# VHH binders against q01730: the designs that were tried, part 8

Target 1, 276 residues: q01730
Amino acid sequence: SKSLKKLVEESREKNQPEVDMSDRGISSMLDVNGLFSLAHITQLVLSHNKLTTVPPNVAELKNLEVLNFFNNQIEELPTQISSLQKLKHLNLGMNRLNTLPRGFGSSRLLEVLELTYNNLNEHSLPGNFFYLTTLRALYLSDNDFEILPPDIGKLTKLQILSLRDNDLISLPKEIGELTQLKELHIQGNRLTVLPPELGNLDLTGQKQVFKAENNPWVTPIADQFQLGVSHVFEYIRSETYKYLYGRHMQANPEPPKKNNDKSKKISRKPLAAKNK

## First folded at step 20 (VHH)

Design j5
Fold by OpenDDE, look of step 21:
Structure j5 (fold): chain B 276 residues (1-276), chain A 123 residues (1-123)
Amino acid sequence: as target 1 above (276 residues)
Amino acid sequence: QGQLVESGGGLVQPGGSLRLSCADAGDTFDLYAMAWYRQAPGKERELVARITYEGRTNYADSVKGRFTISRDNAKSTLYLQMNSLKPEDTAMYYCAATLWTEPRDLPSEYDYWGQGTRVTVSA
């Protein structure tokens, strides 16, 4: 494989818009000489490295459309990441993020946000997160969400929402405002009921995906799942269900217990002490 | 993602070429990472090639330089151009898709699979 130096030089000399530095054992972006001088690049891939942070210098890469940090150890993002005005795809999957930076929602063109397998919860999202109204795909699987914020309904261009293997105890009614949603993945949570407003969406067709297995559904809903997804949606659209749902919510039932020991997640394991 | 349907398999002589297609019936094809797997009789399913949603490609060593994976997002179709085919390339070829933006190496990590198309390379 070409050295990092050579990759930087080639990109500069040949005006190559794409730089792939995946699987290079990089611990810091600052160690890659000349990286931040590559203002012409539109794609930077740093997946499968050992990055623990992203430096503010990332903002110097003003033309980035794709930024990939998949499978690193990033614990913190700089606020400057939101200054990338051309950014369309941001991959932060399989990292150690417990929070997103202030102003993260300022990315005007962001279409795909991958946050799978981090340490994020509903408190981790900045106040302007849901200003990302250009999002088509939001991946939040394998995190620690107990609640999906109602503001999710503001992401009206969402086609894919993945919430698999979180700790969700409910879905907000505003999920029914996602009229372009084609795929909803909510399997592996602590959901007992579905909001009736979900029935406003068409997720039962051949081109749609609704995955909701491994939830402790109440018996009436579970029975419908046995028949199929179409039956589930028909049921939650019914007046009978609306009534039952209302009663259920008024009763304020205790949430199901967390069954998954998330302490074993790689994202929560101590970083091997740099052998001094 | 909708149903994945493979096509283009068949019988070909050694040194020949085939082009496989995988059609995605869904409307979110461009948001998925895709891969081709193959399974020969009596062997485990193995990764042949993968392509990210960004268009980055990776190949098994056994097919590198001979096979090309590509995608047409407008047509929601994945392709595998297979050149210089060898008898050892004989297998059932499967198209796979994952919600991960980075393709995984394990079949179990892919969310969607086609039914497969058979490729036979024989003199």
Scores: ipSAE 0.632, ipTM 0.823, lowest interface PAE 1.0, mean pLDDT 93
Fold by ESMFold2, last read:
Structure j5 (fold): chain B 276 residues (1-276), chain A 123 residues (1-123)
Amino acid sequence: as target 1 above (276 residues)
Amino acid sequence: QGQLVESGGGLVQPGGSLRLSCADAGDTFDLYAMAWYRQAPGKERELVARITYEGRTNYADSVKGRFTISRDNAKSTLYLQMNSLKPEDTAMYYCAATLWTEPRDLPSEYDYWGQGTRVTVSA
């Protein structure tokens, strides 16, 4: 209803800390005149636009606590995004990211990181990614992860971890170090066994959520799921299961075949095809 | 699932007001996007209002200007203030929560649901 120019002017004139430019057809942040002069803002929402890149100028918005790029066409981020020292919430869901920039983990106040529905895998994460030790929620759903790096165990404040609809063939034992975890979503992967260390967590209580359906579980685990999640956790804590798991890992069986065709996912369609 | 409990429904005259509450028994309330849905008998469940975890709100056209959604993260409670109630507002009202940070209008995008509270606006 308001022009972009009016939104910028109003924020400047009224010292408004929150700016919402969602669903405005924006293709470049540089086309929004005066945007980067709004040094006072703490929240910028650019969801549901047509951005393909984020300019380094984003670092000029030094007081941002919330930055939302949900549902754009972003293929890469500038390294300068990690210089946003006050950033607590970063939403990059539904984009075209296949990598994160070097030094991304230097954003040391980050509490919520939304990366759902991108083209990320375990090689997309920069070496300091797991220095994001302030994270309370990490959303990696609908990406291409086949493994979860062991350093996940360093995110000890994590309360929500969503890995739904990836290509995971295993979970690292370090998942058991996430003692504050309240919700774990691993449905829709290629998981056949669970690490016994997952049993260190209490994910079966009334305040906790564990979702693990649509995985090719081995029969002993599948049988426990038929009885209920509490039975699964009871089983994986048992000495019987620890032995079975050790033998399974020693045998190193071929992972189950991928059964999801991701080629039609919009994040995989090349932007050059829009020139036709 | 035992996490979301609605209250505050009841019988009210046209033009009256009600305030619905939805308490979250869990301790991750501030990480959810939240919504109120309603369902009249024989009809599909429809969005009334939603609020993102960052506080942005959206309303169905039929309630805009009359209803206000809000959240209190310190009390882990979602609210719906309903003013100027009409007979067509009669429905079962449900609290819903999602892990999605940018939910839309479809009920299938919400992960957690309360049991509902009934609102009746007598003709």
Scores: ipSAE 0.546, ipTM 0.793, lowest interface PAE 1.8, mean pLDDT 89
Fold by ESMFold2, last read:
Structure j5 (fold): chain B 276 residues (1-276), chain A 123 residues (1-123)
Amino acid sequence: as target 1 above (276 residues)
Amino acid sequence: QGQLVESGGGLVQPGGSLRLSCADAGDTFDLYAMAWYRQAPGKERELVARITYEGRTNYADSVKGRFTISRDNAKSTLYLQMNSLKPEDTAMYYCAATLWTEPRDLPSEYDYWGQGTRVTVSA
């Protein structure tokens, strides 16, 4: 394998736009000499390393379109991450984030945001998070969300929303504003009812995916799932269900008990270095 | 999920070439990581090649230099160009897709699968 020094030198000498430094035991980006001089690169992969922070110097890589930090130990991000004005794909999955920096929502071109397997909840999102209106895929699985903020409805270009294995007790009615949504994954939460507005979406066809298992659905909804997803959507569109939902929300029932032991949550094993 | 449909399999002589295609009828092809797997009779399904949504590729050692994975997002199609084919390449070839942005070589990492296309290499 090439050393990190050789990777940097070759990118500079050959003007290579894509640099892959995955699985190199990197603990600090500042220890990779010359990395931030590679202003020409459009893709940087640092997956499967030992990073705990990201330095503000990341903003010097002005032409980045893809930045991949998957499977590190990152606890915080610098505010400068949002100054990467060409960034389209940001992968922060399998890290230790409990918050996103102020101004994060000013990443004007972001299309894919991977945040699976972090320590995020609804209070972790900065006030301008939902300005990320260019998002097509948002992965929030394996976090600690109990509530999905109503502003989710502003992300009207979303095609994939993955919320599996959180602690969600409800979905906001604004989920029904996501008219481009093709895949919705809400498995493994604490959901008992669905907002009737979810019925505005077309998630029952052969080109769509709706996954909702492992939730404590109330009996009328659970019965419809036994008949098939199309029956669920027909039911929640009905006036009968709208009345039931309204009564349920007015009663404000105690949510199903949370499982505080997260060791059993459905999550993929930590990704390893390349296999043979 | 839209269905994944493989095509392009068939009978070929040793040293020959085939091009497999996998069409995705769904609308989110460009957001998936994709892979080709194969399964010979009596053996477990094994990774042949994978490609991330941003285009990074990986190959099994047994096919490096002979096979090329590629994708055409405009046509929602995954390809496997197979050159210098050997009898050992005889198998059912499966297209797979995943929501994982950093997939590995285990089949359990893939969420969506096609029905497969058969490749037979004989002299």
Scores: ipSAE 0.624, ipTM 0.840, lowest interface PAE 1.5, mean pLDDT 89
Fold by ESMFold2, look of step 21:
Structure j5 (fold): chain B 276 residues (1-276), chain A 123 residues (1-123)
Amino acid sequence: as target 1 above (276 residues)
Amino acid sequence: QGQLVESGGGLVQPGGSLRLSCADAGDTFDLYAMAWYRQAPGKERELVARITYEGRTNYADSVKGRFTISRDNAKSTLYLQMNSLKPEDTAMYYCAATLWTEPRDLPSEYDYWGQGTRVTVSA
């Protein structure tokens, strides 16, 4: 119930490093007087507001380690976001992003990147995106990816990868290079086969999570899922499956039809229509 | 995210204190948002407190000032310190975890649940 002015004043006067301005009806960060003067803060939460843009001034908050824009109406980010070199956690979930800015991958310490429920696809990622080699969690669920670029294999510290409810038609073999991966969520896609290299990972143990339901798996894979996830991994490691996979990819079959109509997704409606 | 196991429940007099623990066997505890829920007989399961992966906390109005949620990421353990306990606090207490980085109060937003630990505050 504190006003925005009071929150800014208290942070300045008491040198408080964490500022939470969630659910305040904020339409522009520029309307929050004194916000960008708080150079000492390490955490800024602006979740559940009405932001449509992020001004370049965000770079003035040079000590930020946590920046949370969850559930806004942000359509684009300034290139200056990547100058936040201490940033460890960036939450952009439930926004209207269809691109990420050039140079986005130059943040050197980023550990958690939340992009769930946007309008991103593989063409939305800047060329240096996979330089984010410090990532431990990458959330790309509820977007429009049809492929996952092979460069995903560069993110060797990744422990959680969520690709739920995209339009994926394949996974790259480089997924098998993610040896620290503990959780892989690929449910709700258009996947028919798994790359055998996924078998290099240990995703069937008590500490791991593998979710793959709601995909049009070929019958040999679907049969293994009926027996359990451990049977799927045993099967995809087999020479029999490696042959099946090779034949499937060589045939280059037409991808399964898209069954999920995303035209009703709020992030795809014109902003004016959303605000009416 | 591994199995969630609650402990620390029991019988206590009004005005007393208890400390609940929830151990996570998984290796990614620090990346999950966590919550405590409770369910009294004949009532719906209700949020007690939640904590995000970056440490932000929220409390039900009925427990503000009396209960403190906290997490120890090094030990993969969630805590609920319950002070000034009242008979109305009698319930089964559940630990919950979610993949959502910004969860709200709905139980359906939580992916994993423990079996619960019983807290009884004598009348």
Scores: ipSAE 0.598, ipTM 0.822, lowest interface PAE 1.6, mean pLDDT 90

Design j5
Fold by OpenDDE, last read:
Structure j5 (fold): chain B 276 residues (1-276), chain A 123 residues (1-123)
Amino acid sequence: as target 1 above (276 residues)
Amino acid sequence: QGQLVESGGGLVQPGGSLRLSCADAGDTFDLYAMAWYRQAPGKERELVARITYEGRTNYADSVKGRFTISRDNAKSTLYLQMNSLKPEDTAMYYCAATLWTEPRDLPSEYDYWGQGTRVTVSA
């Protein structure tokens, strides 16, 4: 494999827009000499490294459209990441994020946001997160969400929403406002009911995906799942269900217990103390 | 993700070329990572090539320099250009899709599979 130095030099000399530095044991982006001088690049891949932070210098890469930090140890992002105005794809999957920086929702062109396998919850999102109205795909699987904020309905371009293996106790009614949604992944949560407004969406066709297994569904919903997704949607569209749902919500039932020990998640394990 | 349908397989002589296609009937093709797998008789299914939704490609060592994976998002189609084919390339070739942005090398990580198209390389 080419040295990091050579990769930087080649990119500069040949005006190569794509730089792939995956699986190089990089602990700091600052250790990569000349990286931030590559203002011409449109794609930077740093997946499968040992990054713990992203320096504010990332803002110098003004032309980035794709930024990939998949499978690192990133605990914090700089606010400057939102200054990347051309950013369309941001991959932060399999990191150690417990919060997103202030102003994160300022990326006006962001289409794909991968946040799978982090330590995020509903309080981790900045106030302007749902200003990311250009998002087509949002991956929040394997996080700690108990509530999906109702502002999710503002992401009207969403085609894929993945919420697999969180701690969700409910879905907001505003999910029914996602008229472009083609795929909804909500398996492995603590959901007992579905909002009737979900029935406004068509997720039952051959081109759509609705995954909702491994939830403690109430018996009437569970029975429909046994028949198929189409039956579920027919049921939640019914007046009978709307009535039942209303009663259920009025009763304010206790949420199901968390069954998964998430303390064993890699993202929560202490970082090996640099043996000083 | 919709149904994946492979095509383009057939009988070819050693040194020949084939182009496989995988059509995705879904509307979210461009958001998926894709891969080609192959399975020879009596052997395990093995990764041939993968392409991320970003367009990054990876190849098995056995096909590197000979095969090219590509995608046309406008057509919702995945391709595998196979050049300099060898008898050992004989297999059923499968198209696979995964919601994972960084697909791994394990078949179990892929969510959707085609029915396969057979490639036979024989003199």
Scores: ipSAE 0.791, ipTM 0.897, lowest interface PAE 0.7, mean pLDDT 94
Fold by ESMFold2, look of step 20:
Structure j5 (fold): chain B 276 residues (1-276), chain A 123 residues (1-123)
Amino acid sequence: as target 1 above (276 residues)
Amino acid sequence: QGQLVESGGGLVQPGGSLRLSCADAGDTFDLYAMAWYRQAPGKERELVARITYEGRTNYADSVKGRFTISRDNAKSTLYLQMNSLKPEDTAMYYCAATLWTEPRDLPSEYDYWGQGTRVTVSA
């Protein structure tokens, strides 16, 4: 394969807008000489490297539309990431993030945000996170969310929401405000009931996806899942269910105990163990 | 992600060209990574080419330089331009889609499949 120096030189000399530096053992973007001089590039792929941080210099790549850090060891992001105002696709999946920087939600064009396989929870999201109202896909699978903030309802353009394999004990009623949603993935959580407002959505058609297996559903809901997803949605729209849901929430039962073994999850392994 | 429907297969002579299309009726086409797989009689289904939602491409060694995968997100359509066709390219060709942002070559990692279109390259 080409050296990093050659990749940078070729992009500069030929004005190539897309640069792929995946799987190159890169530990620091600052070690890639000339990388930040490539102000013309619209796509930078740094997947499958050894990055632990992202330098503020990322802001010098002002024309980026796609930035891919999938499968690194990134523990924090600079606040300057939000100055990438042309960014449409940001992939931070399979990293070690436990927080997102202040101002993260100020990106104006972001359509796809991949955060799968990190160490995030509801407290990891900055106050302006839900200003990302251009989002069409939000991937939060394999994190540590126990609740989804009600502000999720502000993401009205969302078409895909993946919350697979978290620790969710509830969904907010505002999930029902996501009228453009085509796919909802909530399998592998600690959910016992569904908010009746989820019934406002049509997730049972041939163009839609609703995945909800591996949750400790209460018996009336579990019975409907055995009949099919359409039966679940008919049931949660019923007055019978709205009454039972209200009683369940008023009783405020203890959530099911955590039973997901996350100790082998790559985002939880120490850097020293990962580098062995 | 809606139903995937392939078209453009047929019978061609060696050295000929075909363009396969795969249409997705859903509204989420541009959010999926896509691939072409093929299965010759008596053989396992194998990757031909894949394209990420970001537009990065990867090809099987047997087709590099001859086949080009592309996507038109406005038309919700995946393409495979096949040039310099050989008899060993004879197979059923399948369109596949996945939510993985970094897809691999295993067919089990793809969630959606078309019914296939036949390509026959006569000796």
Scores: ipSAE 0.555, ipTM 0.791, lowest interface PAE 1.7, mean pLDDT 89
Fold by ESMFold2, fold request of step 24:
Structure j5 (fold): chain B 276 residues (1-276), chain A 123 residues (1-123)
Amino acid sequence: as target 1 above (276 residues)
Amino acid sequence: QGQLVESGGGLVQPGGSLRLSCADAGDTFDLYAMAWYRQAPGKERELVARITYEGRTNYADSVKGRFTISRDNAKSTLYLQMNSLKPEDTAMYYCAATLWTEPRDLPSEYDYWGQGTRVTVSA
């Protein structure tokens, strides 16, 4: 494969808009000479490297539409990431993030945000996170969310929402406002009931996906899952279920105990220990 | 995702060409990474080619230079152009889709599969 120097030179000389530096053992973007001079590029892939930070210089790549940091060791992002106003796809999956920078929701064109397998929870999201109203896909699987903020309902263009393998104890009623949703993945959580408003969505057709296994569902819901997802949605739309749900929430029962061991998750190892 | 449906398979002589298609009836085709896999009798399913949702392609060594994966997001269709076909290319060919944004070679990383289309390259 070409050296990093050759990749930079070819992009500059031939005005190549897409640069793929995946799987190159890169520990710092500052070590890639000339990278930030490539102001013309629209796509930069740095997946499967050893990055621990992203320098503010990323903002110099003003024409980026695709930025891919999948499978690195990134612990924090610079606030300047939100100045990439043409960004449509941001992949930060399989990293060590426990927070997103202030102003993160200022990206005006973002369509795909991949955050799977990080250390995020509901407190990790900056106040303007839900201003990302252009999002079509949000991947939050394998994080530490216990609640999904009600402001999720503001993401009305969302077509895919993946919350697999978090610690969710409830879903907000505002999930029913996601009328364009085609895929909802909530498997592997601590969910016992579904909000009746989920019944407002069309998630049971041949074009849609609803995955909800490995949750401690109350018996009436668990019985419907055994009959099929369509029966679950028929049930939660019923007046019988609405009253059951209201009584359940009013009783405020103790959430089910956590049933997964996250202590071996690489993203939780101290960075110094990880790199020794 | 909808139902993935492959077409374009058939019988062809060595050195010939085929174009496989995979139609997705769903509305989220452009958000998936997609792949073609194949399975010859008695062998395990193996990656032929993959394409990410942002358009990056990867190929198995055995097909590089002969096969081309492409996608048409407006038509929700994945393609595999197969040139210079060899008897070793005889297999069932499967279309696959995944929510993973950086899939590798493992079939377990793919969430949705078609029924397959048969390609036979006669000796």
Scores: ipSAE 0.608, ipTM 0.834, lowest interface PAE 1.5, mean pLDDT 89
Fold by OpenDDE, fold request of step 24:
Structure j5 (fold): chain B 276 residues (1-276), chain A 123 residues (1-123)
Amino acid sequence: as target 1 above (276 residues)
Amino acid sequence: QGQLVESGGGLVQPGGSLRLSCADAGDTFDLYAMAWYRQAPGKERELVARITYEGRTNYADSVKGRFTISRDNAKSTLYLQMNSLKPEDTAMYYCAATLWTEPRDLPSEYDYWGQGTRVTVSA
């Protein structure tokens, strides 16, 4: 494999727009000499490294359209990451993020945001997160969300929403405002009911995906799932269900218990103390 | 995701070329990672080539330099250009799709599969 130095040099000399530095044992981006001088690049892949942080210098890569940090140890992102005005794809999957930086939602062109397998919850999102109105795909699977904020409805261009294996106890009614949604993945949560407004969406066709297994659904909903997704949607559109849903919500039931010990998640394991 | 439908298979002589196509009927094709797998008689299904949603490609060593995987997002179609075909390339070829952004080389990582198209390389 080419040295990191050579990769940087080649990119510069040949004006190569794509740089792949995956699986190089990189602990810091600052250790990659000349990386931030590559202002011409449109794609940077740093997946499968040992990064713990992203330096603010990332903002110097002004032409980035794709930035991939998949499977690192990143605990914090700089605010400057949102300054990348051409960024369309950001992959932060399999990291150690507890929070997103202030102003993260200021990205103007972001279409794909991968946040799978982190330590995020509803409090981890900045106030302007849902200003990411250009998002087509949002992956939040294997995090710690108990609530999906109502502002999710502002992401009107979403085609894929993945919330698999969180701790969700409910879905907001505003999910029904996602008129472009083609895929909804909500399996492996603590959901007992669905908001009737979800029925406003068409997720039952051959071109759509609705995955909702491994939730403690109330019996009336569970019965419909046995018949198929189309029956579920027909049921939640019914006046009967709306009435039942209203009563259910008024009763303010206790959330189901968390079944999954997430303490064993890789993202929560202590980083081996560098034996200094 | 919609149904994946492969086409372009057939009988070809050694040294010949084929182009396989995989049409995705879904509206989210461009958000998926795609791959070509093949299965020869009596053998396990093996990865031939993969392409991420970012456009990064990977090839099995056995086909490197001969095969090219590509995608046309506007047409929701995956392609496999196969050049310099060999008898050992004879197999059923399958198109596969996954939402995983960094798929590994395991078939189990792919969620959607086509029915396959047969490629036979014989003198």
Scores: ipSAE 0.794, ipTM 0.897, lowest interface PAE 0.7, mean pLDDT 94

